# VH-VL binders against q9h9l3: the designs that were tried, part 123

Target 1, 176 residues: q9h9l3
Amino acid sequence: PRKMVAIDCEMVGTGPKGHVSSLARCSIVNYNGDVLYDEYILPPCHIVDYRTRWSGIRKQHMVNATPFKIARGQILKILTGKIVVGHAIHNDFKALQYFHPKSLTRDTSHIPPLNRKADCPENATMSLKHLTKKLLNRDIQVGKSGHSSVEDAQATMELYKLVEVEWEEHLARNPP
Short names: E, the ipSAE of ESMFold2; O, the ipSAE of OpenDDE; V2, 0.75 times the mean of E and O plus 0.25 times the DockQ between their complexes.

## First folded at step 7 (VH-VL)

Design R7c (framework fv_reozalimab_arm2)
Fold by ESMFold2-Fast, scan of step 7:
Structure R7c (fold): chain C 176 residues (1-176), chain A 119 residues (1-119), chain B 110 residues (1-110)
Amino acid sequence: as target 1 above (176 residues)
Amino acid sequence: QVQLVQSGAEVKKPGSSVKVSCKASGGTFSNYAISWVRQAPGQGLEWMGGIIPRFGTANYAQKFQGRVTITADKSTSTAYMELSSLRSEDTAVYYCARGEYLDSYFDYWGQGTTVTVSS
Amino acid sequence: QSVLTQPPSASGTPGQRVTISCSGSSSNIGSNYVNWYQQLPGTAPKLLIYDNNQRPSGVPDRFSGSKSGTSASLAISGLQSEDEADYYCAAWDDSLSGYVFGGGIKLTVL
């Protein structure tokens, strides 16, 4: 009933010198952390830099990946009309070439009460890895094979749930 | 290739202010944190603060609160660090450095800007 | 007045293994990831090790990092003359709400 999902995307480098960030994987989980979507996505442009240390993407993942246009349609059907939680979620929306209403967006990289609980400056943008370690006592993004967008989406939802009541009350009084 | 290019050396009098720039090329400037780290002659590294240009909010080390202002201009992909009420102890090389978030490691560094405070 | 403690200097001969220590507290190394930076004379620092034990591309595998409790170590095996540099450990500090560096160690290759 909450109609809330969490998203995490992985991007690869395309364009000159691999400076453009193009969507290469997207994971979406529901309120309980169950996976609703998790696909490798084929960018329409040539991949110059897989950014494998962070993205976890390799050439093998692209062989049967869903083309960007099709994946985007599937993803937007899941996100539309829902409260969407993410960490530095503007990067995900940019990669999706999508605008989600700010009133329905929750960015765990910029929620002051969450930072306060983690002994961080309230107005700072802290890493998902740091907040998850401090608040959930769990290590994510471990090792050299890149990040798991499923793991990151699940951690992001759990972090938001720690401040959900307080933050929803704040947003009701201070609409964006 | 990501590159951070800083403004040139400055010589300032005590009590004045200095503003150092850091221009980012390559990569997505708005989506990364830019931190400022200084190093006095023969001394170690000292973090002053950082900003994520997209959010526009800066965070400062306690020692520099009230004297440092870190800003960013997204249209020119340039971050700035302004230090006021200069003292001789502020003589240092000032570096900008890029991280994914404020607490992240610094993967790219500027070449440094020498600031000398003398009467 | 560094928050993380490192010895001020160390030396070794080519081919030796040297270990550089970094001591902190529960609010920094004890709770957060440790990064290491190398600074060659007259240059900006460069990332050597991140997240306790990860190496960036281009850093030789003879450099390794480890962390135990409130301490971290950088190990350099097969020491070479080009390793002569200053080495800094670094971590986020919860109590200071800021990024902190060790005092730095000057490594001399004899």
Scores: ipSAE 0.079, ipTM 0.722, lowest interface PAE 6.6, mean pLDDT 89

Design T1 (framework fv_sotevtamab; at its last look DockQ between E and O 0.75; V2 from the best seeds 0.00; counts 0 for: pae E 9.6 > 2)
Fold by ESMFold2, look of step 8:
Structure T1 (fold): chain C 176 residues (1-176), chain A 120 residues (1-120), chain B 112 residues (1-112)
Amino acid sequence: as target 1 above (176 residues)
Amino acid sequence: QVQLVQSGAEVKKPGATVKISCKVSGYTFTSYYMHWVQQAPGKGLEWMGRIDPYDGETKYAEKFQGRVTITADTSTDTAYMELSSLRSEDTAVYYCAKDFSYGSEAFDIWGQGTLVTVSS
Amino acid sequence: DIVMTQSPDSLAVSLGERATINCKSSQSLLYSSNNENYLAWYQQKPGQPPKLLIYYASTRESGVPDRFSGSGSGTDFTLTISSLQAEDVAVYYCQQYYDTPTFGQGTKLEQL
């Protein structure tokens, strides 16, 4: 069977007034939550807004960050041929300038059985923090800083495991 | 223990300049922004600006733009705020404050405050 | 700039009773990507610097008694002191940190 990974990304602001979202960190974990990739990434454009209160990205992180083109190559090699799990994962793929096959993509923000387990409307878009608290009895994104992409990727994988059997069977019978 | 220790009270004449120091201990000075906040007697709090001690980058509130200069000396772990062209309305307590996470612009540790009195 | 407006400007509350302070922002403080409200509450006693009580609208800072609670979202926020103690006599400020920092005008809480 195909191997499965979870991904989470953090973005900074580039372009006029810092309104363009550019990739500045990416974390990838395997099925067991072991870290396969965790790098700070230097965007190809000047960083206007580090968005630190949300992203956790600091100027110091960019000093030795991997250039985007190199990081993208490394990340895509890990993702190729694998089932990729994420939360609102379209934003991560957009920041990577990459389309992963829909048949190999799992988005925990839009899995009806997962919402049902959380006693949430099946079609609602739920935050990672909310689902993790409800279903794993764990507080993530805690403290005064921005998010940890490793923590978020690990939580995303654990959430998917709760519905993995049901959802994989559903997708096999109802290909996207 | 994180501490921000400010220089003592000052009395100035209108048109003068004041420079207040804020000595940091208990954390890595370059890891957080340092902010300055004004509080006129019996009034509320007003953010003046901040510095990133890592590279010296500053941002100032529009109200104080052109009159305030914030600097940092990483060899002594000390931030400074200089306010020029003083007027009677600048009579206030001035606080330095550490953001509670890098770039958050909300404040978990404050200096004791420095009273600046502007009178002739 | 985001304008922060507190109400009331002052209130007097008997020891052991509940105090409620409201704060309204001119713009939403909710960041949709993480569903956090970028609002803080501070307590300031005479002759002292402000002290952080609450951040992210409802998260209590370490060492703050659990009689202090924050609530609300978007543009409307509330600080509640469930049972007033004499030491809670102070001025309270809300502050947004979604954009360039701005404070409410303050609410003076007095003991009846």
Scores: ipSAE 0.006, ipTM 0.598, lowest interface PAE 9.6, mean pLDDT 89
Fold by ESMFold2-Fast, scan of step 7:
Structure T1 (fold): chain C 176 residues (1-176), chain A 120 residues (1-120), chain B 112 residues (1-112)
Amino acid sequence: as target 1 above (176 residues)
Amino acid sequence: QVQLVQSGAEVKKPGATVKISCKVSGYTFTSYYMHWVQQAPGKGLEWMGRIDPYDGETKYAEKFQGRVTITADTSTDTAYMELSSLRSEDTAVYYCAKDFSYGSEAFDIWGQGTLVTVSS
Amino acid sequence: DIVMTQSPDSLAVSLGERATINCKSSQSLLYSSNNENYLAWYQQKPGQPPKLLIYYASTRESGVPDRFSGSGSGTDFTLTISSLQAEDVAVYYCQQYYDTPTFGQGTKLEQL
C-alpha cells in the first residue's frame, strides 16, 4: 500500500583533496518514471573536485543551485513514508545526512534475484550500467561528460519492477 | 575538427617576457580547462598551470609561480600563456592542452607546440 | 609532489612482438570514492605533441587501436602493445592526475 519512488544523487568532492562526497544534484521519480524532483544543489563547503566524469556537474550548474539545507527539506518531504529505490543507495542517504528505514529501502545493487536474472553472481555488486544493459537492453551513462541522475533513477525503478513481486514476498518472509 | 592552434616560434633574450596564444575550434571553449605544458629539448613533459575559461580561475605549478600568467579570451576562444623573466633554462616547446573531462588534468587534445628559444 | 618513474628508459622490440612499459608512482593513485586509478599514458612521435592513449589506467581513448592496453593499480602500472607495428615507434609517457600533474621521464620504444 505504500507509494514507491526511485532516487539518484550526484556528488562532488569537498574537503581535503576533494575526498568528502557532498550532494550536488538529486533526482526523484515515481513508480511510472515521472520526475518528482530534479535540482542542482549547492554544497555548504567549497567544491574542490567536480567529479564531472561521473557527476556531470560543472561550475555553471552551481549558479543559482538550491542551497543544501533547503534542498534537503524538499527531498525528505518526498521520501518520508515511501518505499525508496536506489542503486548503492547508502551513498545517497549519507550525502543527504538522512536515515531512511531499512524496511522501506530497496537497493538494486544488493538484490540477489536481480543479479540472477542478469546471469551475474548473486552476491556481487553489479553496476547500474551493466544491469540496465543486460536486463533492459538500454545503454545509460554514455560518454565522458557525466551521468544523468534522472536517467539513472528511471533505470533503477525499471530494474526494481523486474523483481518487485519476488523481492517484496522475500522481504515479507524475511524482514530486515 | 577539434583543434588547438598555437602562435609561432619566438626568440627572446634573458629577462624578456613571451606571450603564446592557443586558439580553439570545434568545441565549446568554456566547457574544459586549458592547460600549458613545457618540454625542454630532449627532456620530458612538465605541467605549468591551467585556466578554467568559464570563470578565469587559474592554478600554477610551484616551479613557475610568480613568472607564469595564464589568461583566456572567450570572445575569441583563445587562451594565452605569458612567461616573464626568461632564463636560458626556459628554452623549450610549450604546448596548450585540453583536459579530457572537465577538471580532470589529463589531456586529450594538444596544440602543435610553440618553440621558445632564450639566448644570451 | 608525486614522483613517476618509468622502466626501462629504452627498449627495442621486433615487429609483431609484445612491448611492455612500466610506470611506478611514489604514492597510490587509487581514489577510494570511485575506485579509479588516476593514471594516463601518452605516445609522442618526433616533432609532434603527445597523444592520449589511455586514461584511468585502463580506459582506451577513442580511436586508439586495441593492441594498446593499460593495467595495474595503486602504485604499479603497465602499458602493453600486444603486437608492435612500425607506427608505434615513439616515446611513451605515464602521467598521474591524482594530485598536481606529474609525468614519468619517458620510455623510448624502437623497432628491433
Scores: ipSAE 0.372, ipTM 0.794, lowest interface PAE 3.4, mean pLDDT 92
Fold by OpenDDE, look of step 8:
Structure T1 (fold): chain C 176 residues (1-176), chain A 120 residues (1-120), chain B 112 residues (1-112)
Amino acid sequence: as target 1 above (176 residues)
Amino acid sequence: QVQLVQSGAEVKKPGATVKISCKVSGYTFTSYYMHWVQQAPGKGLEWMGRIDPYDGETKYAEKFQGRVTITADTSTDTAYMELSSLRSEDTAVYYCAKDFSYGSEAFDIWGQGTLVTVSS
Amino acid sequence: DIVMTQSPDSLAVSLGERATINCKSSQSLLYSSNNENYLAWYQQKPGQPPKLLIYYASTRESGVPDRFSGSGSGTDFTLTISSLQAEDVAVYYCQQYYDTPTFGQGTKLEQL
């Protein structure tokens, strides 16, 4: 089986009214949950909205943040050739301005067996927090400390591992 | 212990300007937004605006836009709220309040309040 | 701005009895990405500043007694005091911080 990694990104708002989602943090973990990458990232454009209540990103985090172009190169090097697991991962790839092969992508927000296991409608889009609580009996994204993309990436990998065998078999029979 | 200590009560004439201070202790001043909330006698709470002490960026409620100025002095860990062109309707208790988490815009610590009375 | 509407405006409850305060928002306060509701509850006693009781709709602030609980999601929220104590007589406010902060009009809770 191919090597797997899980990714989670946080975005800030750039552009005239902060409507453009720009990458501001990226975390990548391996199959065992070990952190392979975790960096604050400086967007190429001025940040208009840190979206702190959503992203957990603070202005202080951008002081020594890695420039986007550099970070993107580092991240792509890690992702290349691997099965990439994420939750609503299309948003992460969009922020990275990178498209990972569909055959090597696993989105935990679109895995019917995972929802079924959590007693959720199979075709519904459930939050990472909800699935993590239901299936792992673990609380993430709680408290006053804000969100941790590392925590989210780890949770995403743990969720996928619950249905990995079944889903990989399904994909083998039904390649995207 | 985290505390917000505000300046004392003010009595002003219509048309005057009032400036209230809020001194912070017990936490890093630049790690949370500082908000100001108005409460008229016997009335509810109304958000006025906030400042990010880290860089001085401010946001104001539309109702007070043009009359309110919020500032922060990081050397003294003190936030200020200045309200100009005072009118009788501005008679109220004014509170400073910090985010419970950076940028959350819900408030876990409040100042004791400052009564501003506007009368001719 | 998001409009917050509390109900009732006032209520009287006997000691030891359940008190229930409702709060409705003009739009959903649920953020789909983290499944959190950006709703807070405050208690205010005469001559004092508001005190934070609940944030994210159902999380109790440190030091808040267990008899206080918050529930609800989306646009409908409830603050419950399971067994009213004398010290619970106060005005209670809901507040959304999904967008620019706005408060409910307040609910005066008295002892019957």
Scores: ipSAE 0.392, ipTM 0.805, lowest interface PAE 1.7, mean pLDDT 94
ESMFold2 (binder alone), look of step 8: mean pLDDT 94; pTM 0.953

Design T10 (framework fv_sotevtamab)
Fold by ESMFold2-Fast, scan of step 7:
Structure T10 (fold): chain C 176 residues (1-176), chain A 120 residues (1-120), chain B 112 residues (1-112)
Amino acid sequence: as target 1 above (176 residues)
Amino acid sequence: QVQLVQSGAEVKKPGATVKISCKVSGYTFTSYYMHWVQQAPGKGLEWMGRIEPYDGETKYAEKFQGRVTITADTSTDTAYMELSSLRSEDTAVYYCAKDYSYGSEAFDIWGQGTLVTVSS
Amino acid sequence: DIVMTQSPDSLAVSLGERATINCKSSQSLLYSSNNENYLAWYQQKPGQPPKLLIYYASTRESGVPDRFSGSGSGTDFTLTISSLQAEDVAVYYCQQYYDTPTFGQGTKLEQL
């Protein structure tokens, strides 16, 4: 059986001038788009900048948020051994302080056939919002109140499904 | 809200097969593992196995391997546990149980239990 | 498999008094990445399914009264009922979920 999940994380600014990106929300969905994990996560450092316009996170979400150490362990148990789909997924793994094997990682920001379907240059890095609009005819990340990591994870899985057969065959012939 | 409803009591002869259902309501069936636990009369709890309803992946306890089959029907949000080659020692209450969080294997919601009696 | 052993097999406690139940695992249940112990406690009354009381050794499940608490780390765990109520008469089970799930043999709690 196929063991594939999609992930999207939201980060807040910690450290000097809020320049350090710290995990503050993580959403994981299965192949059908059903939510497996969706928690607000309390960074171990003081939050300097909520980055609400992009993260959707406000101080109220931190009141009962899961501490980083606990959330990280829960997330890693879900991801380990699975094919993990994300968009610019290196940022999510960095925030999780986690290495996921390249052979089990699928980054929808770096799949040439996906860009080709969207009439974009194959090697360009396109935003999740652009690809979702072009290929799924759906607007995500609308407004100024921030993004939904659940919505983003679901869109990411649906985008990957458009090229899954072709890309998995490519990877089997050209292992990373 | 969240509820697991199991099929009714069964009486079987030695050597028979029993199949118990567990119908899910109040949550997304494919978001959590479904587990089965056996409790013989006056005894403790033994984990039998589990299924990932999303893809049908199963894992069984060594004691039941070869006799237990767990399945899931996502069109009806129902999990099944089938136990074959029944012996009198299989007389027990069987529970379905949802994991607390995806893959965590502590159980927050349980079915009401199904008594299976194996006698000649 | 990880073996779970409870003690005592049974105990009798007067209403309003403290009850303590112990659980020992054959190997550590502490997961270093999140510093959590993968140990749960259940209450089972006759004719009913088990009810989850505590997970991660010390986190109380929603709706469970404050008189129930879990403690311990690694291989030695305790469930405490600070002031026994009549409704607490039941069998209690510990369960590890660090590896393939296994339960303790159960502790029968009776009113003295």
Scores: ipSAE 0.008, ipTM 0.604, lowest interface PAE 9.5, mean pLDDT 90

Design T11 (framework fv_sotevtamab)
Fold by ESMFold2-Fast, scan of step 7:
Structure T11 (fold): chain C 176 residues (1-176), chain A 120 residues (1-120), chain B 112 residues (1-112)
Amino acid sequence: as target 1 above (176 residues)
Amino acid sequence: QVQLVQSGAEVKKPGATVKISCKVSGYTFDSYYMHWVQQAPGKGLEWMGRIDPYDGETKYAEKFQGRVTITADTSTDTAYMELSSLRSEDTAVYYCAKDYSYGSEAFDIWGQGTLVTVSS
Amino acid sequence: DIVMTQSPDSLAVSLGERATINCKSSQSLLYSSNNENYLAWYQQKPGQPPKLLIYYASTRESGVPDRFSGSGSGTDFTLTISSLQAEDVAVYYCQQYYDTPTFGQGTKLEQL
């Protein structure tokens, strides 16, 4: 079967008033939650807003961070040909300036069975924090220091595993 | 206990320079921006500028650009605000203030304030 | 710069009654990437520095009583004190941090 990984990215604000989300950290874990990649990434544009409350990124993390073009190449080598799991994953792909085939993409923010298990409306977009607490009884994204993309990627993989069998069957019958 | 302790009141003549200190305790000094805010007697609050103690990067409000200099000494966990070419309208209480989240520019901890009186 | 305008300039409210202070910005303070409004509220008593009450328009700072709440989005914001206590007599300021920080002119809250 195809290999599966989970990804979570942290973005900082670049461009006018920091409105552009630029990649500043990426974590990728395998099916068992082992870290395959975790690097701070230097955006090619001036960082206007570190968004530290969510990103956990500070100027110190940008010192010797991997330049975007190099990091992108490393990340894409890991993602290509694999099933990639993420939460609101289109934001990660946008920040990577990357198109991943829909047939190999799994977005835990858009899996109706997962919401159903969490007693949430099937078509609602629930946060990773909420789903992880409800279904895994685990608190993530705690405190004011920002999110850990490793923690988020690991939680995302575990959430997907709860619905993997039924969702893969659904996708086989209803290809995207 | 997080606190910012400022230096004492100053009386200056027009044209003079004043330098106010703000000593930090209870948190990692280079983890947050340090801001300076002016409040003229009976008036509102006006942001003057800030420093990132991590690398010394500063940003100043246009009104004070050229007259204000903000510095940080990481060895003593102390920020400074220096205002030159003082005028009578610079008479005010000056506050140092920590941003609540790195670079977010809302202020959760404030110094007690330093009154600067400029009079001839 | 973004101009912040508060209303009223002053108000008097009886103990136990609701106080409402308004703040308008000349530009939207809503940041599309995180869907947050970059607006804070402060309380200042005579001879004291301002105290942060609320940030991101509606998030109450730790230690701030439940009777304080913030609401609004975009350009129109409100600070509400649901049941005025004597210690709430102060000047209240809104502040935007969407761009270079600017404060409203302040609203003086007095006990009626």
Scores: ipSAE 0.064, ipTM 0.672, lowest interface PAE 6.0, mean pLDDT 91

